# VH-VL binders against Large ribosomal subunit protein uL10m (mRpL10), part 130

Target 1, 224 residues: Large ribosomal subunit protein uL10m (mRpL10), of Drosophila melanogaster (Fruit fly) (q9vpl3)
Amino acid sequence: RGKINIQRPKAPHYERARVVAVTQPKYPELPKAKSCFKTRAERTQQQQENPYNEIIAREVRNWLDHSRLVAFFHLSSITADDIFRVRVQLHKQNLHLKSYGSKIIEQAVKNTRYEAIVPLFHSNHCIVFSPDPEKTAALLRIVRRVPQMVLLGGIVEETMLSRNQLVAYAQMPGLHAVQAQLVQTLSQAPGHLIQQLQAHQNSFVQVLDVHAKNQMNEETPKST
Key: E = the ipSAE of ESMFold2; O = the ipSAE of OpenDDE; V2 = 0.75 times the mean of E and O plus 0.25 times the DockQ between their complexes.

## First folded at step 12 (VH-VL; framework fv_anetumab)

Design gh19 (from gc99 with light chain S26K; at its last fold request DockQ between E and O 0.30; V2 from the best seeds 0.69)
Fold by ESMFold2, look of step 12:
Structure gh19 (fold): chain C 224 residues (1-224), chain A 119 residues (1-119), chain B 111 residues (1-111)
Amino acid sequence: as target 1 above (224 residues)
Amino acid sequence: QVELVQSGAEVKKPGESLKISCKGSGYSFTEYWIGWVRQAPGKGLEWMGIIDPSDSYTRYSPSFQGQVTISADKSISTAYLQWSSLKASDTAMYYCARQWDYSFPLDYWGQGTLVTVSS
Amino acid sequence: DIALTQPASVSGSPGQSITISCTGTKSDVGSHNYVSWYQQHPGKAPKLMIYDNSNRPSGVSNRFSGSKSGNTASLTISGLQAEDEADYYCSSYDSSSTWVVFGGGTKLTVL
């Protein structure tokens, strides 16, 4: 499935959601409404929130489906100027910084193998999406300079990785080059196959070893 | 085999300058940070700051900002901790350690450099 | 200021299990905080024993285990041996104040 999503989620979706959440007035009236009765404004707000959640959940699903790299971070208080500079720096590397509510994430991953990520979003957070898993090293080098961001883990090529596994993945050279060499070797005429397999055996073993390490590390219980 | 080797013990007087070193081997030196940790005699561990040797990005704990200088020479896989004017209170053991980023552990440690400053 | 509080000392007999606690003063040992534990014998550099709350590095005895509950992390040593006598430090990163913190240390005495 190589369909390209021409409608890529618009950058304003994230920024508009943040602006709306920040600009919603919270009037200091005591007490907060605890009754079953709701005003017209509360009914209208509830109705608006429901359709909004569905649209954003579809956008998250689209990002997850078309991103071969997804990284999750806890985000402490940070100025708008600082997070904007980080977003711009990441964007130059085809890395897309987003933030969504935990309800939206839960809706987006419902009935998928990624349901295990939902607890990561109960605190303030951000997510980085990219179609380019080879950009993992660039991502980590940029974000480790951001004291307010803490790496929680990620998804690479549809495999969930712990934070330590993601760092190990970023240190592995040439996964795209290994994949490209394997495809080229398999596409050649039979008369050349023996020489090509002998030349690329160590690259193929490296890819298998990475997958074996990832599966072995998934056996440990989640402790964070 | 990751190894961090620090320079030898130093005995100095107040007001003197000092530069101690930490040489890394067995790994890609520029892929990890080097952190510095102080331990005063009979006291606990204190994180002083870090350097990313790839471009000399540095960051200091507030307690040590302006008190020391952290630097690195990536061509010889070496990080440095430097004082322009030592004080008696700088008497301590100083460790370097490898760290991926702020939230990751100090996974490999140097043997330590004892700095003694007395008048 | 972020502080990690550890007991000053703990003791146990060979073969017993002991636990060393590490408590944050600002709820800074939460779900997004990763706690590490270090062992330091007299005159030697610290050694990483536990990282990311409960993970054990290669070469560290399985008698050492870590856990975290709420704002408290714990290091547990089972089957206590004489060689375990050392100082133990917890560490965590506070992304809100943006620097690394060590606990005050706990001296473990094996009787």
Scores: ipSAE 0.774, ipTM 0.901, lowest interface PAE 1.0, mean pLDDT 79
Fold by OpenDDE, fold request of step 17:
Structure gh19 (fold): chain C 224 residues (1-224), chain A 119 residues (1-119), chain B 111 residues (1-111)
Amino acid sequence: as target 1 above (224 residues)
Amino acid sequence: QVELVQSGAEVKKPGESLKISCKGSGYSFTEYWIGWVRQAPGKGLEWMGIIDPSDSYTRYSPSFQGQVTISADKSISTAYLQWSSLKASDTAMYYCARQWDYSFPLDYWGQGTLVTVSS
Amino acid sequence: DIALTQPASVSGSPGQSITISCTGTKSDVGSHNYVSWYQQHPGKAPKLMIYDNSNRPSGVSNRFSGSKSGNTASLTISGLQAEDEADYYCSSYDSSSTWVVFGGGTKLTVL
């Protein structure tokens, strides 16, 4: 019985291959949620007529209140396929990409601590939400490769950050790493201080020793 | 300190191939992208393209698409710009620069590599 | 395609304040079009002076300031010095076209 090469399985017999090909579950292409990325014009028109605007606004507020990471993007013209791919990548990281009209955002954040974000929404935009601020680096890694998405800023731990600050935040070592560094620094501090304090004393002693030696040499009578 | 060091000046003939280099230091090379900028003699700056050295993801300006190849070797923190066949019109100063992404500025620049193509 | 237009040249006397404009097309209108400014001395590489319309990198003199209104970005140099004589380029990323655009450059002469 020939060793089943598990690394390079022999191509199945033609008939078996056909059956496998036919029995492969055709996963329906996930409906590309085109509806989430409507143009500004389309969204504005819908907002005027949509009785659900208040519901959507509440949804936005709910996302904002429950997210520890929020990132804002300008979104230029992008294909439905491309944005879907991005959405999938983000979703794998528990990052949620959403798009809302500017009026909905205004309504959602009115009289809230988030009102300052309104000026960011003058064109087509999208928002990424996450409950985990540690996903900032993962988020940025994904979206920076989408040329149609421009990072505008974000909210991390209830703090509004510029785009540069958000990048800087993503580059920071994790809290545990910082703690470890702090512990190391604190553990080394006493030794260094002692060394510095002793260095002055040691130098003084050395100078005194040299002085003493010089005096002893001067007092040694040249025995003629 | 962040530094980009480019290879030396090149003098070539039309039809010859060329590969110039840009070595980054003082930062994590794979965390930032490298953009290339051309400046013809007495002319302005032209963005050529960009590369993510972490996986060699590359994008070109339309004017340079198919005209040059941008590559990187992350093991030695080096980006490359290469021509398969140089033209006289390729005579220019070439700069590499660090970019975090497309929309971020070119924050650190190499010293430039002068490429002269003459018959 | 987005084009950035700069004056070909600007001049000023030492101690004066000068402004260089960078005007984009209508597509450049919006908060998403961040403008950067670069200084280039003869025979030297460009240096980033302003990013994201008005931010100054560390090590850049506070004499340099940037602003943006509508589709026009401006670089202002206060207290003009002889060392400020250089070419200045504005730049912006066009997310629709997906490439970086530079202005034509402005030659600043200190009289």
Scores: ipSAE 0.877, ipTM 0.949, lowest interface PAE 0.5, mean pLDDT 87
ESMFold2 (binder alone), look of step 12: mean pLDDT 89; pTM 0.929
OpenDDE, look of step 12: ipSAE 0.861; ipTM 0.936
ESMFold2, look of step 13: ipSAE 0.766; ipTM 0.894
ESMFold2 (binder alone), look of step 13: mean pLDDT 90; pTM 0.929
OpenDDE, look of step 13: ipSAE 0.860; ipTM 0.935
ESMFold2, look of step 15: ipSAE 0.735; ipTM 0.882
ESMFold2 (binder alone), look of step 15: mean pLDDT 90; pTM 0.934
OpenDDE, look of step 15: ipSAE 0.864; ipTM 0.936
ESMFold2, fold request of step 17: ipSAE 0.751, 0.014, 0.007; ipTM 0.889, 0.527, 0.523
ESMFold2 (binder alone), fold request of step 17: mean pLDDT 90, 90, 90; pTM 0.928, 0.930, 0.933
OpenDDE, fold request of step 17: ipSAE 0.871, 0.876; ipTM 0.947, 0.950

Design gh24 (from gc99 with light chain T25S D28N V29I; at its last look DockQ between E and O 0.33; V2 from the best seeds 0.65)
Fold by ESMFold2, look of step 12:
Structure gh24 (fold): chain C 224 residues (1-224), chain A 119 residues (1-119), chain B 111 residues (1-111)
Amino acid sequence: as target 1 above (224 residues)
Amino acid sequence: QVELVQSGAEVKKPGESLKISCKGSGYSFTEYWIGWVRQAPGKGLEWMGIIDPSDSYTRYSPSFQGQVTISADKSISTAYLQWSSLKASDTAMYYCARQWDYSFPLDYWGQGTLVTVSS
Amino acid sequence: DIALTQPASVSGSPGQSITISCTGSSSNIGSHNYVSWYQQHPGKAPKLMIYDNSNRPSGVSNRFSGSKSGNTASLTISGLQAEDEADYYCSSYDSSSTWVVFGGGTKLTVL
């Protein structure tokens, strides 16, 4: 009834529907009526689970497989004009700015070593892909002037790096000649890093930085 | 070792101009930003703004936009904080600090420059 | 303006453990793992003690630790010593305003 006050409703509609169903055996019983009451979230979920999700997930896998540099960012509110300018600047350096839903990312990285990145996509985000790890310095110079993009970390030559490690990587002299040595040194990081990241969504960067301090000198607030 | 060395203390009158300096050494000066932080007597720290010395890209906190000018001369690894007309309320300690970007810490700090503005 | 809220003062005796809180919002502490803590002794420049919520720079005692829960970051000092008496500031990047914010500072007194 639209006559009752929405504040402090007199009675639950479910109990009234149950009484009516008992007295009217011609009408569907409670299980049938309940199956018609889908929530907005349930409808949205059903519609989002369509065959195009796998096509988009394959696109993400293709980018991951063909990119030697991947960087992850938290994305704050940004105008379409500003993000377009950033995308153009990045594209000129063979850096490709993308954004995907968290469900698509989860589907794309399922049963891969990259499954640890899924928690990064439960908040607003973007990703930059590139086939050229030499472009890490150019990427960082461009995006650090974009306050709406906050660096979370990345992947270089299939090795996951914290944001501090990514900055250190970009600052190495003779970048190409040293890149293989640096990445190989970082890839000795214990497998427990990945396991802990999957258990602690808010601490992804933190776990990487702790283990990196034990294995190599990196650019830190204090010189070592 | 990374060092940030600031110019000496200043005693000024209201209405005078002032330019204080921060010289960086022990690192590639143009690879990091220089941030400026104000601390009024007995008060806390306030982030004022930054400069990228490589091309003088600057950004200010809203409280300081239009109140100061941040600049740099990369040829001498030096950043500057400048007032065109000092006020008594500008009396404070001013620090420069090194910063990679907005979300990174201020990892190395200068010793500070005390600015006193009094009649 | 104070964008991050800290208690004005805390105190403890030598050997105790104390905690300094820093409360922000979902646009800063709540959205990032990038909280920093600075120690400032009287007449000296601030020193970075903790970055990225809980990382210690080289040369910082392991008695200092950081954590966060929701919109609140915490600095914990174990085994309190007289030299820990100082002002402590938290800081974070704020994604809504898009610049760095500091807490108002906490004066730690070692009794």
Scores: ipSAE 0.657, ipTM 0.846, lowest interface PAE 1.5, mean pLDDT 79
Fold by OpenDDE, look of step 12:
Formats: sequence, C-alpha cells, structure tokens
Structure gh24 (fold): chain C 224 residues (1-224), chain A 119 residues (1-119), chain B 111 residues (1-111)
Amino acid sequence: as target 1 above (224 residues)
Amino acid sequence: QVELVQSGAEVKKPGESLKISCKGSGYSFTEYWIGWVRQAPGKGLEWMGIIDPSDSYTRYSPSFQGQVTISADKSISTAYLQWSSLKASDTAMYYCARQWDYSFPLDYWGQGTLVTVSS
Amino acid sequence: DIALTQPASVSGSPGQSITISCTGSSSNIGSHNYVSWYQQHPGKAPKLMIYDNSNRPSGVSNRFSGSKSGNTASLTISGLQAEDEADYYCSSYDSSSTWVVFGGGTKLTVL
C-alpha cells in the first residue's frame, strides 16, 4: 500500500497540468501603491507637457493681466469643505480663489513681468484674484480667519508687495478717501487764509489810524 | 508709539479665579490681534492663544484649550486672560503681544504679569 | 509636542560673531512659514529682533541678522557686545498644527 507522499505530490498528468496552468487566475499585480506618497508637487512634475497645461497657463496669464489685486497664499492641510467655505466668502466680495500647479504657474509667467512669483509656488498654494485693489482689506479680513492659509505676498496695481507691504497697503486710507480729505482740507484753507489776510489788513489800518490821530494832536497849537 | 501695558503681579491660592489685563495703545486696537504667551519660571516661551478684538474671535493652543479664557473689550482697547480655578502649575509670567495673524510675528510685547499660585 | 530645537547655550567673546541655530520641520521652518527671533534679558519681556526670516524691525541693530535654509533658521550676531547677553528664542507658525511654536531658547553668554 504505497504511502501517498503528501509532502511531494506527484506532478499532475501533463494534460491536467496544462489545464491548471491556463485556468490559474492571473491576478493583476496590484499596482504597487507607490502613488500614495507622491507629494502633489511630485505628481505635478510628472505631468507631461500636455496641451491642456498650455490652456491652463493661458488662463493664469489672463487672470494676472486682468487683475489689479493678486494675493498669494501657502496652503496647509485644508479640507475641501473649508476651501469651499472660503471660496464662497471671497466670491461674495468679487474675489476669485484659484489653485494651480507649480509647473503651470512657471509656464504661465515665463518671460513675463510676473516671473518673480515663481519662487512662491514651491508648495501647496492658492491665488486670489480681484479686479478691484480696494478689496485688499476685505480679502485680508477673510483669510486671517483661515489658519491653513498663510499670506506670502501679492501684486497690487502691477506692483509686487511683500506680505507686510500688503498688510500696510490694506491699512491705508483709500485713494479716494485721501483725496476727499485733501479736498476738505484745501477747502477749509481759503477761509483761514482770508481770515489771516484780513487780520493783517485790519491791524495795519489800526496802526495807521493811531498814527493819524497822533499827528492831529501834535498839530493843534497850544494857543497861549 | 505702540504700547501694551499689563496689570500688576498677582499672588493667589489654588482654586481661586483670576483675570489679568492687557491694554493696547498707539495703534488701532481692532486691526491687530492679541496673543498670550506663558513663561514658567526658568522655562521657555509657550504660545497660549490669540484673540481678534474686533469681534472677539478666539483660538487656543491645545495645551491651553479649556484651561483659560481669552477675551477683549475693544471699547477700552483691553485684552484679558482669565482662570476660573488656578493651579500651582499656573505659576508663571504671562505676556500679551500684538500679532497681526497666526503667521505674523509678535511684534510688540507687554511688560508681563507674574502670577504666583501658592498654598 | 511640536517644538523648534535650539542649542541650550552659546558663548562668545566681545567683537566675535556667533550663530544660533533653530531646527524645525517641513510643517514650520521647512515650509513657506516665516521665522522670527526674540531677545529676552533677565526679568524683561521678549523683544522682536528678526521677523520674516531676515528682516529687522526699526531700532534693532544691524549686528543682528537672520537666515533660513531648509528646516533650519539661523540668527547671527556680529560684533558681540556685553549687552547681547540674553536668552534668544526662535519662533515659527506651524501649518500642520495651526499654532505658533517656539524654540527652547538659547542662553548667550558674553565672555
């Protein structure tokens, strides 16, 4: 009674072996989950020069060219929901929050006056655009309440500003307000000037009158 | 000139309540936030939290969440730090400082308030 | 606890240049977050010496300079003076935790 060697099963008959080889489910090698640890930055670097990137780059340029206020932010771990909330708040003020890949930004600003912004986009970032520079204060008020957004700097009226300069700009009275104040000040000045001029004239007349009176008193001969 | 003036030193017993103040001057009080920093004796600086005096928006460091209350009265340009029940471990110097937002520096500091909690 | 790492002490002679290092992580110093430096004399409140990595507030001596590279920030004091003897703290906003972090402080002794 031949002990069935369970440790070394006899090779199946050739035909059976063929059937087993063909019927063995070729499980697709699970794609090595290499992809989960690639930073958004790495994913963006692998994006081949896709015609799509050119289109997006043109869009970015268009935003830059038509915006009088541009602010740059670093984004930390922020949820989609939080971003959406911020977007809604900004939108109510006609502020447009956009996010682009670093490569797209680089492509968009290459050989343009905006090329200096490229170093700001080494990490996760977003950009806020506005046609109205007077919205700077409103923008900063909103984003200050978002801990995941860090102000890096901005462009106002085609001038690049540091984060500190942008804050200072927001704190300045609007040009119109300053102009209004100036006009008010100037409008009040004529009254004061007129008063001062009149005061001098009056003083001069008084001195002349006193002089005239003194002369009249000296000409009255003491009739002895 | 920007100045923050804090209330005087406090000596308290465990279990007592305390409220210390920080008055700002020389700037628009509602345009900047006020941060609080703790420094235990012989130790380093610890950021406690921050308040926007304009609407009393407040945020705390996790270590201080629920342990203290930060408040402000914008009408008198004053920020407050308060304890409902002091512990011996609360013995420290407490500083208020002006801070525009989370990511900006503490650019002007109060002189500090020493709080001593002893049995 | 997320903390910035500083040497406990640094010493130098008058007229020398010394550097204090501050090492953080990718969520604070290594990010676009800005580093600040504070000077604290014994029994006094901290004073801002450097902000936004390398900027000096008005009234701060040009002997103080700041730099940042990677996850490390540095404070350099040139022409060391007796009055520079103090504790120095680095600070940065941490984007991951969303609060301000300080270094452990460095005691500078002027020999």
Scores: ipSAE 0.861, ipTM 0.937, lowest interface PAE 0.6, mean pLDDT 88
ESMFold2 (binder alone), look of step 12: mean pLDDT 91; pTM 0.938

## First folded at step 13 (VH-VL)

Design gk13 (from gk1 with light chain N55D; framework fv_anetumab; at its last look DockQ between E and O 0.38; V2 from the best seeds 0.66)
Fold by ESMFold2, look of step 13:
Structure gk13 (fold): chain C 224 residues (1-224), chain A 119 residues (1-119), chain B 111 residues (1-111)
Amino acid sequence: as target 1 above (224 residues)
Amino acid sequence: QVELVQSGAEVKKPGESLKISCKGSGYSFTDYWIGWVRQAPGKGLEWMGIIYPGDSDTRYSPSFQGQVTISADKSISTAYLQWSSLKASDTAMYYCARSFLYWGEFDYWGQGTLVTVSS
Amino acid sequence: DIALTQPASVSGSPGQSITISCTGTSSDIGGYDYVSWYQQHPGKAPKLMIYDVSDRPSGVSNRFSGSKSGNTASLTISGLQAEDEADYYCSSYTSYSDPFVFGGGTKLTVL
């Protein structure tokens, strides 16, 4: 069956085969990845610019704090047009495709239970964030035949899931309560108790923040 | 049970306007693309364009750009195909069909709307 | 408005297997795994039979199978039955601005 590509154009090319042969590279040229996702070189350069790293790290923290679904992908070389069409389709499902340097991710997850994700960002990658964990099936359906995006794993309802666990979560029938119960069941790893304590601490922080805002409102008429 | 129900057959004269409809039910209408496909009598399928009713993102085949308008009213789960000035060559069966993915398959089709344009 | 190439017709006897080809380019069938096949009986709307090259929707007989090699996709129908007599269309994704292309169609006759 082989490669029978009779449609391959020869333009632009030199008329003489000798010129073409001389200009051929000795090593394959690396594919280019274009989009709102930065290239490998640009991510490295961005990590070297210390003044902006904290601003971007705060953006990542904000996404992590407001996303009940986070999915991590290895990203192979992909055309700008192909990544754009995937990004547009994801966005229609409230799924937000992002990419960040490993140093910035490390800053963003420092002092959180998510520090374990940092090694995922050594290679080309992308992350999908969403407030809607019900969109996990839609996410996997959108990227299913996109071979340039290889699922590594994710976070659902503040619980880290392996690739296989995330796929199993996505295949659950309807009802949100059933999916939430599965996440609890899959989180039977040794660290399950610690993860639930962290979730309770976040709840307690929210209660304390409401209390602080009520105290500020009460104090406003008494002092400037 | 997903269903796409199209408006009834139309007989028109050249130069007249026309708007045909496709009503979706049994699914989240705003989460799926609706495509329009033409089939001239005895001929094959030709895609015309596609719309995402959730945000009205609309794309046309180059063969039909500027010749038709695709729209949707998400409040009544209905997509539309319309002509400002029909031609005799617009005589065809017109199908609507849905796809979850912009690049994906049309998994459910309407029954078709026959449009006949003759003097 | 690049069309995929299908044979105009194919025929077979009940119980036989037949294959319908669909040939495109490296920009569509060769470049993506987004090939679909549709069955259309006279006077009826098309019905999805195969998507993503080889996947069957729920309720489609396992007698229908799909594959591709290079720029050519194939629909194979095993154990032909009278109700398989219909027109068959392939389709593929091509580009963001013009995402869908259909083949010209193949008339399957069951003898």
Scores: ipSAE 0.698, ipTM 0.865, lowest interface PAE 1.2, mean pLDDT 80
Fold by OpenDDE, look of step 13:
Structure gk13 (fold): chain C 224 residues (1-224), chain A 119 residues (1-119), chain B 111 residues (1-111)
Amino acid sequence: as target 1 above (224 residues)
Amino acid sequence: QVELVQSGAEVKKPGESLKISCKGSGYSFTDYWIGWVRQAPGKGLEWMGIIYPGDSDTRYSPSFQGQVTISADKSISTAYLQWSSLKASDTAMYYCARSFLYWGEFDYWGQGTLVTVSS
Amino acid sequence: DIALTQPASVSGSPGQSITISCTGTSSDIGGYDYVSWYQQHPGKAPKLMIYDVSDRPSGVSNRFSGSKSGNTASLTISGLQAEDEADYYCSSYTSYSDPFVFGGGTKLTVL
């Protein structure tokens, strides 16, 4: 009596197999959630039509318009906790760290003076906004210690700056310091001019005095 | 020049209250953190806590949470460390130190305040 | 309590190079490059010698250098001098809730 191999049941008789095949309940294919199979194109199109994107784009524009310092960063793999840590520190310096999608940025800056920044947003990125351009040095000091944030460039006082230019800007004395220096320099200019003018006069007077003294000495008759 | 000047040495009895000070000068006091570090006699450095004077954001070490109060008065560029009730175990040198980042290094230190608590 | 581990003492002769180790965990030294080293002479406040693992503040001698491997940071003092005799403490960032931890300190003796 051949051991019934339970692991490999003998194929049913041809007739039975036919009946089983015909009587097999056709289970309706579970509706594939259309949402799970959206093509990249469909997903992208849906994102464009989202009223929410317009709101966010407006927010971005508002930040750009009210910021005197804007810095663009590439953001590499970073944990949420680390981002939060950096955000807190930046906030202490009145620096606001934001992250937006590239499409949102594109929409936000379309037909504006900021359109040139769009090429900077090809990958994961973040933006730092500040109303105070003097905080550029503080920003760079903080970000230098965050290797995941790579400076790409920025906008300072409505001027687009490269990475190197932004670094150079941060090294410059503050506007007030420069202004103070300028005022000092300007205030010294009249003094120097007066000194130079007076120097010639004083020299002339000295020469005249010497001449007068010499004449007086010649007119003193040797009283014999 | 950046300088942190701490209040003078204190001799107290157990149960007494104490407030010591750290005055910063030569920099923007509100743009840097001030940390407090304890050093018991012959022992190592212990981080107690840190405060940002600009907004009074204060963080404590778990070991010192509830044991001390850290505060700051930005109008006079001064940070404080205070006890409501001193213990003999509070006998130590206390240092204030500046840090630009609350996760960063302490680049400038006060001279230290010796607190002696003895019955 | 998260503590960084340092040797209690290290000794060296003048002109030698010595290394002080600081061992932590993957959540502190191993997780971040925010390691600092402080020098403390007897009766004096600590002085920052190294920050961010290997950076030196202005005015600190180039004889001091820092490095990190895994969960261990190291302070190397080259050309050991008598003035280097002091206590050395490492520190590291650990977490948002507890941002600072110090090592136990190492007493350096110059023989």
Scores: ipSAE 0.809, ipTM 0.909, lowest interface PAE 0.7, mean pLDDT 88
ESMFold2 (binder alone), look of step 13: mean pLDDT 92; pTM 0.942

